# Designs tried in a protein design chat: VH-VL binders against q8is19r433to663. Part 3

Target 1, 231 residues: q8is19r433to663
Amino acid sequence: GSNIIAQQITIIDNEMLMAIPPSQFLHKSFSKESKSPQFHDMVSKFNEWARWTSSEILSKEKLVERVVTLSFFIDLAKSCVELGNYNAANAIVGGLNHSSISRLKLTWERLSTKVTQDYDRLLSLFDLSMNYKNYRDEIKSTKAKIIPYLGLFPKDLIAIEEGNDNFTNNNLINTEKFRLLYQTIKKIQSYQQPLFTFKTSEPIKQYLKNISNGLSEEKDFHSISHKLEPR

## First folded at step 14 (VH-VL)

Design k42
Fold by ESMFold2, look of step 15:
Structure k42 (fold): chain C 231 residues (1-231), chain A 118 residues (1-118), chain B 108 residues (1-108)
Amino acid sequence: as target 1 above (231 residues)
Amino acid sequence: EVQLVQSGAEVKKPGSSVKVSCKASGYTFSHYAISWVRQAPGQGLEWMGGINPIFGTANYAQKFQGRVTITADKSTSTAYMELSSLRSEDTAVYYCARDYRYFYMDVWGKGTTVTVSS
Amino acid sequence: SSELTQDPAVSVALGQTVRITCQGDSLRSYYATWYQQKPGQAPILVIYGENNRPSGIPDRFSGSSSGNTASLTITGAQAEDEADYYCNSRDSRGNHVVFGGGTKLTVL
């Protein structure tokens, strides 16, 4: 079921998170793949989780199968949140919220009330309004192990770099800028911990690592979506 | 600092219900599940169920499905366990525990003794 | 009994090493967790995530696993270690929490 898949997704995401050295966040190294290969591996997998979600739903020609698949991915995102894997949960929600999926009225209206409520809460959690306020509030000051949405750290680091001079008007080192950078990197490092919960299932992990094989390209999503549910 | 404070001992008649409370403090309530574990006199630990406050999702052991209701109130950081249709076999100490996503219970309440007798 | 099997009793001489075992199919997928319980008290967490000790647990306690078996090892057993020890993990489907039947440790 969706809990077992979420556990293995979380193993994969945590392995990638653990592999990112802090140097890949320094000096905007994350802007260049050659200087930040482990960071970019995790970003690439995030995009794969999203594409996988959309592609699987669009692959179901029968309405009944498409409803089951939509329900599965909503439950999967929920399971990821309950495991503290906000990175994969956000990716899956992004795939569910893709315009080619959100337009499938016949599919969405056949969801159970419970699944619909779960999706609404997931949308609210990852709402981009006010710089991801709901998400940031959810993870603020937690001591529990999580896998955070990786994409916010480059945004925060760039904002600090571009919003602050290295030197004050008196040509002294701007220690506030470097304190802010250090605190952000320290926060990233605090998430780089083992899981201590569940073990790898090699068959499931290998399937998930190779998920891109056979997925529809995003450029085709709208055409497929329109054929499934013309308006 | 982290504490789980349970409601007091109860004496009940067969066929009635009991509701035990568990007030959490010293941590962010929504970041952990609360599990309920009981122990009959001279017996081992038995998981009854729990709740994950993020989505309000209760999870029940099969043995208690239909007799147990577990809820949480985020505003008071309190979890509740209600066991219905009580029998003499339900005489036990009932513990609540802070549970890391149903993988391990790192903080336990002191227990609530429930005695079921005629 | 339960999906996690423990021997009901084990003895150890003071200062010696003892191993308490827990067996179950779900231990291939999930780590075992270990609790100590003394008479009239709530359980306390001793070992989680294979071999992690919470703050305050002596380093004479350690955990290990192989296949479907997990073990709690106490080296240099002390009189205060006399207690009931429970393992817990997930059931075979991975949906529910389960406890082993418990092992009474006697320190001679």
Scores: ipSAE 0.621, ipTM 0.846, lowest interface PAE 2.2, mean pLDDT 91
Fold by OpenDDE, fold request of step 17:
Structure k42 (fold): chain C 231 residues (1-231), chain A 118 residues (1-118), chain B 108 residues (1-108)
Amino acid sequence: as target 1 above (231 residues)
Amino acid sequence: EVQLVQSGAEVKKPGSSVKVSCKASGYTFSHYAISWVRQAPGQGLEWMGGINPIFGTANYAQKFQGRVTITADKSTSTAYMELSSLRSEDTAVYYCARDYRYFYMDVWGKGTTVTVSS
Amino acid sequence: SSELTQDPAVSVALGQTVRITCQGDSLRSYYATWYQQKPGQAPILVIYGENNRPSGIPDRFSGSSSGNTASLTITGAQAEDEADYYCNSRDSRGNHVVFGGGTKLTVL
């Protein structure tokens, strides 16, 4: 079931999140892999989740199996959200809305109404409009442990860095700029907490850590998609 | 303060249905599940099911599948549990609880007594 | 297995230490949660995530686990600790929630 997989994905993502030193969010360190290897590890894993999603769906030559697989990943994304893992959920959604997947009209048309509605809710949650307003609103007041979508932090930090000078016109330190940076980093740190909910399943965890093995490359996605459903 | 306020006691005939409400306050309703747990007189706690309000996903114990319906209204921060085809053995105190993703229930309602008698 | 088992009753002398144990296959995959219930009251969360205490729970309460078992330990039992204690976790499939049968703790 998707729940078990979602749990182990969450363990992996949380370990990676906890491994990122706060310093990697300072001075735009996240923009350089050499200065932020743990951050980039988690970004790579995010991309891997997305690629895994698309690759698995595209690997199903039979329409019925493809529909089942598509439904599975929609459920998986839901499960991740329900576990508070917005990072993995958004990665999966990214894989689902990849152009090679979205063009599979025969597959999407066979989804149940419920699954389609679930997907629409996921799209709404992770809508890019207004700078991810829906997602931001959803997590804004949370007091619970979550794994946030990591990709927004660099955006927010860059906005602060570039939108504010280090010094005022009077050659004083711009304390407001640094307060904003501090608050953002403190928020990140508040998410870096251990999970006290489910235990590691070593076999599943290892499988998920090594999912790159056997996945199709993104460069082949459209070709495969067209072979599956010519249009 | 986080609170769960449940509806009042119910007396029902066998074969009828009961719907208990649970109004949540003091936290973001969609961030926690609501679980329903009942306790018959002199018996232990029994999980009936729960709902994740964010997507409205309901989950039921196998024992109650087909007989219980759990819903949530995000606009009113209220969860509902409806149990149909009531039997005498359904006589119990029914609790709603704030459930952190079905890992722990940290806030409980005061319970709703449901009595099923001829 | 989707069931949790615990002893129906245990006793402890005032000021002494008592351990209540819960057993089930699901505990290999999930941490146990512990609840205290006194007569006529709703259950109260006392331990979650193996050994985490909510605010307001005395530090004499602690949790541990080993294999397919989890335990609640009260170090220095007080008279007010007399109550029913229930363990809880997800089932082995991770889809449902299950309770143990409860343990009645008597403080002598």
Scores: ipSAE 0.894, ipTM 0.942, lowest interface PAE 0.6, mean pLDDT 96
Fold by OpenDDE, look of step 14:
Structure k42 (fold): chain C 231 residues (1-231), chain A 118 residues (1-118), chain B 108 residues (1-108)
Amino acid sequence: as target 1 above (231 residues)
Amino acid sequence: EVQLVQSGAEVKKPGSSVKVSCKASGYTFSHYAISWVRQAPGQGLEWMGGINPIFGTANYAQKFQGRVTITADKSTSTAYMELSSLRSEDTAVYYCARDYRYFYMDVWGKGTTVTVSS
Amino acid sequence: SSELTQDPAVSVALGQTVRITCQGDSLRSYYATWYQQKPGQAPILVIYGENNRPSGIPDRFSGSSSGNTASLTITGAQAEDEADYYCNSRDSRGNHVVFGGGTKLTVL
């Protein structure tokens, strides 16, 4: 089962989310690492989840083991979604649909129908089309605690910042612009809540915090993939 | 207002099946799980299983594995619990509850009484 | 499968403090949830996430945890608090939901 891992991933992600001061979302601070270190830490962890996913799958030389590992990460992504951790789920999906992984036809063909369907649902949820419409629709108006996909907030804030002038044509403060910014930041803050469900498993948490140790680098992914399943 | 409306009382023969419905309203159905909990007369609460509507993932207690089927219809915001091969010991009040990812149940239906008798 | 255990019955004098304890290995990994149930009624959530109260639950209800135990405390018991109380958690594997056997609280 992937539930225990998903839970500890969620603890890690939530701690990182809670550690981001709202000020790091102001004035495009997120665009500069020196001005938004906590934000960038979480982005780095996101990338690490994705790399971990791909690396683990590619580390399995035997087809059967690779299929099991692929199935595990699909299930893990699903479990993350079910826990409301869309950030980690999307990271894992990113690792799964990496070109080095998607080309492994022998591996994908051996997945069960159920697992394949779950993956298709994940792809649909995190579809990039129409600016993540499906994802946005899924999380809108939710009252449940979630960890949103962090990558969309900078995009949304930039759209507000660049789409609106600071001053109106009458040289007055554009209060609407700042209202929009405030609402967006307020929404982010609403997600910054503690978890009241599962407790920390220190051994697993520490393992996951240091997951980058032993991972393959992305630059090697295609080479490894071709070695596993030559065309 | 968040509420769960369950189907009416059932009287069944041993060996038959019963299907109880739970219609949810007042919240986004896919954002919470639905758990099924039963209570025999004078006994404690017993978790039977639950479902996450997002993927339709159902989980079952080992005791009921193979005999219970839990489904959800997102289009109608309704969850179902079907229990087969009914026995007299299955006589109980069956509750559906809004379950926050199987960690706590904050909204409960009023219960459905199922009586199994020959 | 993992189980949660709690005393079948406890009593408390009106206005006094009572603690209901739940024990199980899963409580090392998960917070306990507490439900109140009165005769002929569905259970009501009273405490979750160790010490969180839903809206409408009096502040005399509180939760705590230690090791493999969790406790529900009623500080200043009222007559209306007489009910069955159930603790709830996941199993040790985190796959299934489990309930304690319930504690009947009598207010004297």
Scores: ipSAE 0.798, ipTM 0.905, lowest interface PAE 0.7, mean pLDDT 95
Fold by OpenDDE, fold request of step 17:
Structure k42 (fold): chain C 231 residues (1-231), chain A 118 residues (1-118), chain B 108 residues (1-108)
Amino acid sequence: as target 1 above (231 residues)
Amino acid sequence: EVQLVQSGAEVKKPGSSVKVSCKASGYTFSHYAISWVRQAPGQGLEWMGGINPIFGTANYAQKFQGRVTITADKSTSTAYMELSSLRSEDTAVYYCARDYRYFYMDVWGKGTTVTVSS
Amino acid sequence: SSELTQDPAVSVALGQTVRITCQGDSLRSYYATWYQQKPGQAPILVIYGENNRPSGIPDRFSGSSSGNTASLTITGAQAEDEADYYCNSRDSRGNHVVFGGGTKLTVL
């Protein structure tokens, strides 16, 4: 089931998250791969999750199989959220929201009501409006171990860096700027904790680490989609 | 302080239903599951099911499948467990617990005694 | 596959070490959780994630695992440690939660 897969995905994501030194979030280091290799590794994996989602759905030529696969990934995203892995969940949602997938009307129409509702909840959670307000509200006060959506950290840090001068008009250190940076980094570090939940399944973990093998390229997604469901 | 407050003791007749409430406070309700565990007199702990409030996903032990309904209200941070078709064997203390992803229960309610008798 | 077994009763002399063991296939995939329960009280979490202690739990409590087994060890048993101890984990399918039958610990 999706739970087992979600668990191993979470192990992978958490290992990657824990491997990111806090320094990679300072001085916009994340903007340069050479200065933030672990950060970029996790970003790459995020993209792989999304690509995996779209590719797997598009690989199903039969409508029934495609519906099952679509349902699986919706459930997988839900499972990830329920495990506190918002990063992987959002990646999967990204794959589901890809234009090559969203256009598959015949496939989407055959989803059960429950699955459709789950998907709608996922969309609501990861809604982009007001700078991911729903997501931010969901996690802002959590004390539970989670894997946050990594993509928002650069945005938030850049906002602090560029929105505040290093020095005040009186040529004093802008302590508020550095306080904000500190608080943000501290928050990130608070997420970098072990899971203490489930154990590694080495076969599944290795499979998921190497999912890029055999996936379709994004450039081909629309072509494949149109072949599956012409319009 | 994290706290789970359960509803009071219930006395029910066989064939009836009971609904126990569990009000959570002191933490983000949607980030933990609520598990329901019962304990018959002199017996061990028995997991009945749980719910992830964020999506309202409920999971049930096979033994109680079809007879138990677990729900959650995020607006009130309250979970509910309804057990139908009550039998004498259902006489037990029913606990709700804060369950981190169904891996460990770190906060427990005080329990609700449900007595089923003719 | 969805069952955890543990001895129904064990005894330990005051100040001595006792180990309570839980066995089940699910323990190959999931960490064991241990609960202490005294008469008339709700269970208390004592060990999670194999060997993590919540705040307030004495350091004489520890957890370990091997294969399909997990163990709770009390090093230097105290009189107040007399209680029922339950192991817990997800089942092998990862969809449900299961408890062991409980172990009654007597401190002599």
Scores: ipSAE 0.892, ipTM 0.940, lowest interface PAE 0.6, mean pLDDT 95

Design k42
Fold by OpenDDE, look of step 15:
Structure k42 (fold): chain C 231 residues (1-231), chain A 118 residues (1-118), chain B 108 residues (1-108)
Amino acid sequence: as target 1 above (231 residues)
Amino acid sequence: EVQLVQSGAEVKKPGSSVKVSCKASGYTFSHYAISWVRQAPGQGLEWMGGINPIFGTANYAQKFQGRVTITADKSTSTAYMELSSLRSEDTAVYYCARDYRYFYMDVWGKGTTVTVSS
Amino acid sequence: SSELTQDPAVSVALGQTVRITCQGDSLRSYYATWYQQKPGQAPILVIYGENNRPSGIPDRFSGSSSGNTASLTITGAQAEDEADYYCNSRDSRGNHVVFGGGTKLTVL
């Protein structure tokens, strides 16, 4: 089921998260792959989850199978959220929201009411409005282990770096700026802790680690989509 | 302080239904699941089911499938367990517990005694 | 449930070490959780994961696992440790929770 897959995805994502040195969040190091290889590895995996989602759905030529697959990934995203893996959940949602997938009207129309509602909740959670307000509110003050959406860290850090001068008007060090940077990085580090919930399933983990094998490329998504459901 | 406050003891007739409530406080309700566990007199612990409040996803033990309904109200931070078609064998103490993603239950209610008798 | 099996009863002398074992196929995929229950009280979490103790649980309690088994070890048993101990895990489906039958520990 989707839950087992979500668990192994979470193991993979957490390993990647823990592998990112805090230094890669300093001085905009995340802006260059050469200076932040572990960060970019996790970003690449995020994109891979999204591509996997779209590719798998588009690989189903039969409508019934496509609906089942679509339902599976919606449920998978939900399971990831329930496991505290917001990063993978958002990646899957991104794949579901890809224009090549969203245009599959025949497929979406056959979803059950419950699955549709779950998808709507996912969209709401990861809504971009007000700088991901709903997501930020959801994870705010959480004491539980989570894997946060990694994409927001660069944005937040850049906002602090560029929104504040290094020195005050009196030519003193702007301690507030550095306090904000420190707190942000400290928060990131607080998420970098082991996962003790479930054990590794080596076969599933290896499959997911090599998920890019056999996937369609994004450049082909629309062409495939149109073949499946012509306008 | 994290607390789970359960509703009071119930005495029911066979064939009737019972609904037990569990009010959570001291933590973000949607970040943890709530599990329901019962214990018959002199018997072991038995998991009945649980719910993730964030999406309202409920899971049930096979033994109780179709007879138990678990719900959660995020606005009141309260979970509910309703058991229908009660039998004498359903006489037990029913616990709710804060369940960290069905990994461990770290906070328990004090239990609700349900007695089913003719 | 028959999915996780425990010995129904074990005994240990005061100050000695005792191991309570839980066995089940689901333990190959999930860590065991251990609960202590005394008469008339709700269960208390004592060990989760491989060997994690919640705050307030004495360090004489420890957990271990091997294959399809998990064990709770009490090193230097105290009189107050006399209780029922339950192991817990997810089932093979991954969405359900299952308890062992419980082990009554007597401290002599």
Scores: ipSAE 0.845, ipTM 0.917, lowest interface PAE 0.7, mean pLDDT 95
Fold by ESMFold2, fold request of step 17:
Order: C-alpha cells, then structure tokens, then sequence
Structure k42 (fold): chain C 231 residues (1-231), chain A 118 residues (1-118), chain B 108 residues (1-108)
C-alpha cells in the first residue's frame, strides 16, 4: 500500500540528504553539478518522483483505474508528510498539479470527498505564496526528524548572499550576513539524521531507485492527456 | 518538559460511552501522533488506536473498529478517545502516549481508570 | 494468538545477564521497541530502533535483532530492573501498532 511505498521513498530521500556535505551549500556551489553532485542527485530524484506521479496516472487508459491511481498518489503524498518527508510529498504534489494531470476533469470529479479534502490540504501546505509561508510554519521549531523540501535552501542562501554586502558602510565585516549563512547551514545539518523507524525492503527500494525506466517522457504528457480526456 | 495530562477516573454502566482527554504540552502538538493504549487489570498492554494531528487521520486497531473514536483539537493541543457500547471487559487503565509516527511512544500519560459495572 | 510473541516470565540472578525475546514476522520490516512497566506505573521507553536508549536509561540495557526475533538484554541486572517488559512494533501489513504479551522479569 501507499504507507509501505512512502517508507521506502523516505529511506531513499534520507540517504541522499545525509550524503550532502556542507561544502555543496557554500559559495553557490549548488549552481554547478560538478561542485555539488550529491545535492543534484537529490534534486534529480525529486524530479523523478514528480514525473513518476504524472506518468503513472497518464498510463491508465480506463477512467476507473485512473481514479484509483490518482487517489493512490494523493494518499502517498499524505503518507510522506506524516512520515516527515516533505521533500517527496512536494514532488508528488507537483506531479499531481502538472497541467496534463490537473486538466483531467472526469478523473478529478470522481474522487471521494475525503481524498479531495486531503489534496486541498496538501496544496495549501506547499503553496508558494508569501515565500512558502504555510510550509515554513509547519516545519518551524520542530524537534522531530524531517526531510525538508530541498529546493528552498538554494533560494534562501542566494537571497542572503546577494541581499547583503560582505562589509558595512564603515568597512567592517558584515557579521549579520555571515550569521544568517551559518544559521541556514546549521539548520540543514540538523535535518541530516538517521532514521530509527523502519527497515529497507530491498525489492521495493530497487524498483523505486530505477523508477524512471519505462515511464512516459514528459514531452508526451500533453498528447496522452488529451487522448484520455479530449475535452 | 513534555507532559501529557489525562482526565480523571470514570465509572460507567454497560452500554454507555466514555470520553477520555489527553492534554499535551511542552512540544509542537502536530509533530507527533497520539496513541491510546489500555491495560485491563492483570493484563498486558493493548493498542487501541491513535491520531496524527497533521491531517486529523485516525488509525484504529481492528478489535476496536466501530466502537472507538479518536479525535484531536490542535488549538488546545488535546486528543480525545471515546469508547462506546461499554462492556465489563472494558474495565481498564487507558493511557495516552506521544508516538513518533506510530513507531515508538516516548512520553506516556499517567493513565485514566475506567470502571464498567452494574 | 498475537503477532508478537514473548515468554511470559524470565528470572535472572542479581548481577547476571538476561535476554528477553520477542518474535514476529513483522520484525523483518520494523524495529522492535521495548517498554518497562513497574506495578502501578505507566510504561517507559527503554529501547527503540536497533539499539537506541532514551536519556536516563542505563547502558546495561541494549537491543538486538536477527531475522524475525528481537531481544532486550540487561547485562548486569539490578533489583530495580524487576518489571514487566513489552515489545512493540507494527503488524504484518505495517498499518497498526501491536504489543507482545509481556515478560515478567524477576531478579533474584
């Protein structure tokens, strides 16, 4: 079920998170794959989770199967949030919100009220408005282990680097800038903790690590979507 | 300082319902599940169910499905367990516990004794 | 019948080593968690994950697992360790929490 899959996704995401050394967040190293390979591995997997979500739904030619698959991925994102894996949850929500999926009116209208409410809460959690306010409020001051949405750290670090001079008007070191950078790096490191919850299922983990094999290409999503629900 | 404070002891008649509260403090309520565990006199621990406050998702043990309702109020950091159609076999101490995503319970309430008689 | 099986009682001489075992198929997928309960008190967590001790739990408590069996080991049993010990994990489908039947540890 979606609970078992969420657990194995979380193992995969946490392994990638723990593998990122702090140097890959310094000096905008995350902007170049050669200087931040572990960071980019996790970003690549995020995009794979999103593409997997869209591709699986589009692969279901029968409406009943497509509704079941849509419901499954909403439950999967919910399970990821409940495990503290906000990174994978946001990726799956991104796949659900892809234009080729969101247009499937016949499919979306067949969801149960509960599943629809769960999706609305997921959309609200990852809403971009006000600098991801809902997401940031959700994870603020937590002591529980989480896997955060990785994509916000480059945004925050770039804002600090480009919004602050290294020196004040008095030619003194701008200690506030470096305090902000340090606090951000320490926050990232606080999330790099092992899991003490569930064990690897090697068959499921290997399937998920190779998930992109055999999926429809994103370039084909629009065409497939229109064949499934022409208008 | 994490604390779970439970409501007081209850004496109930067969066929009635009981609602036990569990007020959490000292941590962010939505970041952990709350589990309910009972223990009949001289017996072992029995998980009844729990709730994850993020989505308000209740999870019930099969034995109690249909008789137990578990809810949470995030604004008051309080979880509730209501057990209906009480029988004398439901006489037990009822614990709430802070549960790390249903994997381990690291903080326990002191328990609420529910006695079903007459 | 329970998804997690424990022996109902075990004895150990003061200062000696004892193992309390827990068996169940779900332990191949999920770690066992161990709780100590003294008469009239709520349980307390003693071991989670493979071998993690919460703050305040003495180093004489350790955990291990192999296949479908998990063990709680106390390597220098003291009189205060006399208690009931429960293992807990997920059920075979991974959806529900389950407890073993408990093991009464007597320290002689």
Amino acid sequence: as target 1 above (231 residues)
Amino acid sequence: EVQLVQSGAEVKKPGSSVKVSCKASGYTFSHYAISWVRQAPGQGLEWMGGINPIFGTANYAQKFQGRVTITADKSTSTAYMELSSLRSEDTAVYYCARDYRYFYMDVWGKGTTVTVSS
Amino acid sequence: SSELTQDPAVSVALGQTVRITCQGDSLRSYYATWYQQKPGQAPILVIYGENNRPSGIPDRFSGSSSGNTASLTITGAQAEDEADYYCNSRDSRGNHVVFGGGTKLTVL
Scores: ipSAE 0.563, ipTM 0.823, lowest interface PAE 2.4, mean pLDDT 90
Fold by ESMFold2, fold request of step 17:
Structure k42 (fold): chain C 231 residues (1-231), chain A 118 residues (1-118), chain B 108 residues (1-108)
Amino acid sequence: as target 1 above (231 residues)
Amino acid sequence: EVQLVQSGAEVKKPGSSVKVSCKASGYTFSHYAISWVRQAPGQGLEWMGGINPIFGTANYAQKFQGRVTITADKSTSTAYMELSSLRSEDTAVYYCARDYRYFYMDVWGKGTTVTVSS
Amino acid sequence: SSELTQDPAVSVALGQTVRITCQGDSLRSYYATWYQQKPGQAPILVIYGENNRPSGIPDRFSGSSSGNTASLTITGAQAEDEADYYCNSRDSRGNHVVFGGGTKLTVL
């Protein structure tokens, strides 16, 4: 089931998170893959989770199978949130919210009430309105181990870098700028903790590490979607 | 300080129902599951089920499916367990516990004694 | 005795080392958790994950696992260690929580 898959996704994501040294967030290093390879590995996997979600749903030509697959991915994102893996959950929600998926009205209409409510709550959690306010509120109050949505840290760091001068009008070091940068990096480090919950299943982990093989390209999604449900 | 405060002891007749409350404080209620564990006199621990407050998802042990209802109220940080169609074998201490995503229970309530007697 | 099996009782001489074991197929996929319970009291968490002690649990308590067996080890057993000890984990499908039958530890 979706719980077992969510657990193995969380192992994969946490291993990548644990592998990112703090230096990859300094001096906009995250903008260059050669300077931030571990950071980019995790970003690449985030995109794979999203693409996997969309591609699997679009691969189901029969409506009944497509509904089951859609329901599975909603439950998978829910399971990821329940494990504290907001990174993978957001990626999966992104794949579900892709225009080629969200337009599949025949498929979406056949979801159970429970699954629909779960998806609405996931959409609300990862809504981009007000700078991801719902997501930021959710993670701010917790002391429990989580895997955060990694993509917001570069945005925050760029905003600090471009919104603040290195020196004050008195030619002194702008210590407030560097305090803000340090606090962001320290927050990332606070999430870099081991899991103490479940063990690796090597067959499932290997499958998940290699899911990009054979997936439809995003450029083909719209054509496939219109063939499945012409409107 | 993380605390779980349970409702008081109850004496019930066979065929009735009991509802036990568990009020949580000192942590973010939605970030942990609440599990219910019972222990009959002289017996071991038995997991009845739990709830994850984020999505309101209840999870029931097969033995109790259909007899137990577990709910949570996020606004009061309180979980509830209701056991129906009581019989003398249901005489036990009922614990709530803060459960880290159903992997380990790091904080326990003091228990609620339920006695089912004619 | 359902999916997790423990011996019902073990004894240890004061100051000696004892191991309490827990066996089950699900322990290949999930860590065992150990609880101590004294008469009339709620259980307390002693070991979680492979070998992590919550704050306030003495260093003489440790955990280990191999294959489908997990162990709680008490080195230098003290009189106050006399209690019932329960292991718990997930069931074989990974959906539900299960407890072993408990082991009564007597310190001689």
Scores: ipSAE 0.617, ipTM 0.833, lowest interface PAE 2.0, mean pLDDT 90
Fold by ESMFold2, fold request of step 17:
Structure k42 (fold): chain C 231 residues (1-231), chain A 118 residues (1-118), chain B 108 residues (1-108)
Amino acid sequence: as target 1 above (231 residues)
Amino acid sequence: EVQLVQSGAEVKKPGSSVKVSCKASGYTFSHYAISWVRQAPGQGLEWMGGINPIFGTANYAQKFQGRVTITADKSTSTAYMELSSLRSEDTAVYYCARDYRYFYMDVWGKGTTVTVSS
Amino acid sequence: SSELTQDPAVSVALGQTVRITCQGDSLRSYYATWYQQKPGQAPILVIYGENNRPSGIPDRFSGSSSGNTASLTITGAQAEDEADYYCNSRDSRGNHVVFGGGTKLTVL
């Protein structure tokens, strides 16, 4: 079931989150892989979760199997949110919202009403509008452990770096800039906590770590999608 | 301080229904599940089900499937458990608990005694 | 529950060490959680996530697990530790919450 897979995804994502030292968020180090290897490992896995989602759905030539697979990934994203893993949930939603998937009207219309409603809530949660307002509101006051969507921190840090000079017009150090940077890094560190919930299943974890084996490449998604549902 | 305040004791006839409320305070309601656990006199703890407020999804123990309905109202931070077709065996204390994603229950209500007698 | 098995009762002499065990196949995948319950009171959480204590739980309480068995250990048992102890985890499919049948600890 999707709960067990979500749990193991969360172990993998949390291990990567825990491994990122704060230095990789300083001086825009996240812009270069050589300066931020652990950060980029987590970004790479995020992209892999997204590609895995799209590729698995597109691999199902029979409509019934494709509907089951689509439903599974919606449930998986929901399970990730319910575990506090917003990073993997957003990746999976990105894979579901890929143009090659969203166009599969025969597949989407066969979803149950409940699964469709769950997907609509997931889309709303990760909506880009107003600087990810829905997502930011969802996580703002929580004391519960989460794995946040990692991609927002570079945006926030770049905005602080580029929107503030290091020195004022009076040649004084701009302490507000450094306060903002510090607050963002402390927020990231507050999420770097152990899970305390479920145990590693080594077979499932190894499968998920190697999930990219045999997946279709994104460049092929469009042609596969059109063969499946030519309209 | 995290608190769960439950509705008061109930005396019910067999075949009727009971609805117990659980009002949460001191934390963000949507960030934790609420579980319902009952305990008959002299017996152990029995999980009945729960709800995750994020998606409003209830999760029911197989034994209670079809008889229990669990809901949540985010605007009032209140969860509800309704048990139908009551029998004398349903006489118990009914607890709500704040549940960390169905893995552990770190805050418990004081319990609601439901007595089913003819 | 049939899915988590606890001995119904255990005795310990004051100041001695006692283990309360919980067995179930799901414990290979999920940590056991332990609750203490005294008569007329709601349960309280004493151990979660293998060996984590909530604030206010004494250091003499610890948890461990191996395979399909989890244990709650009380080192240097005190009179106030006399209570019922329940283990809790997920069922065999991982979908539902389940409790063990409970263990009555008597401190002599």
Scores: ipSAE 0.624, ipTM 0.842, lowest interface PAE 2.1, mean pLDDT 91

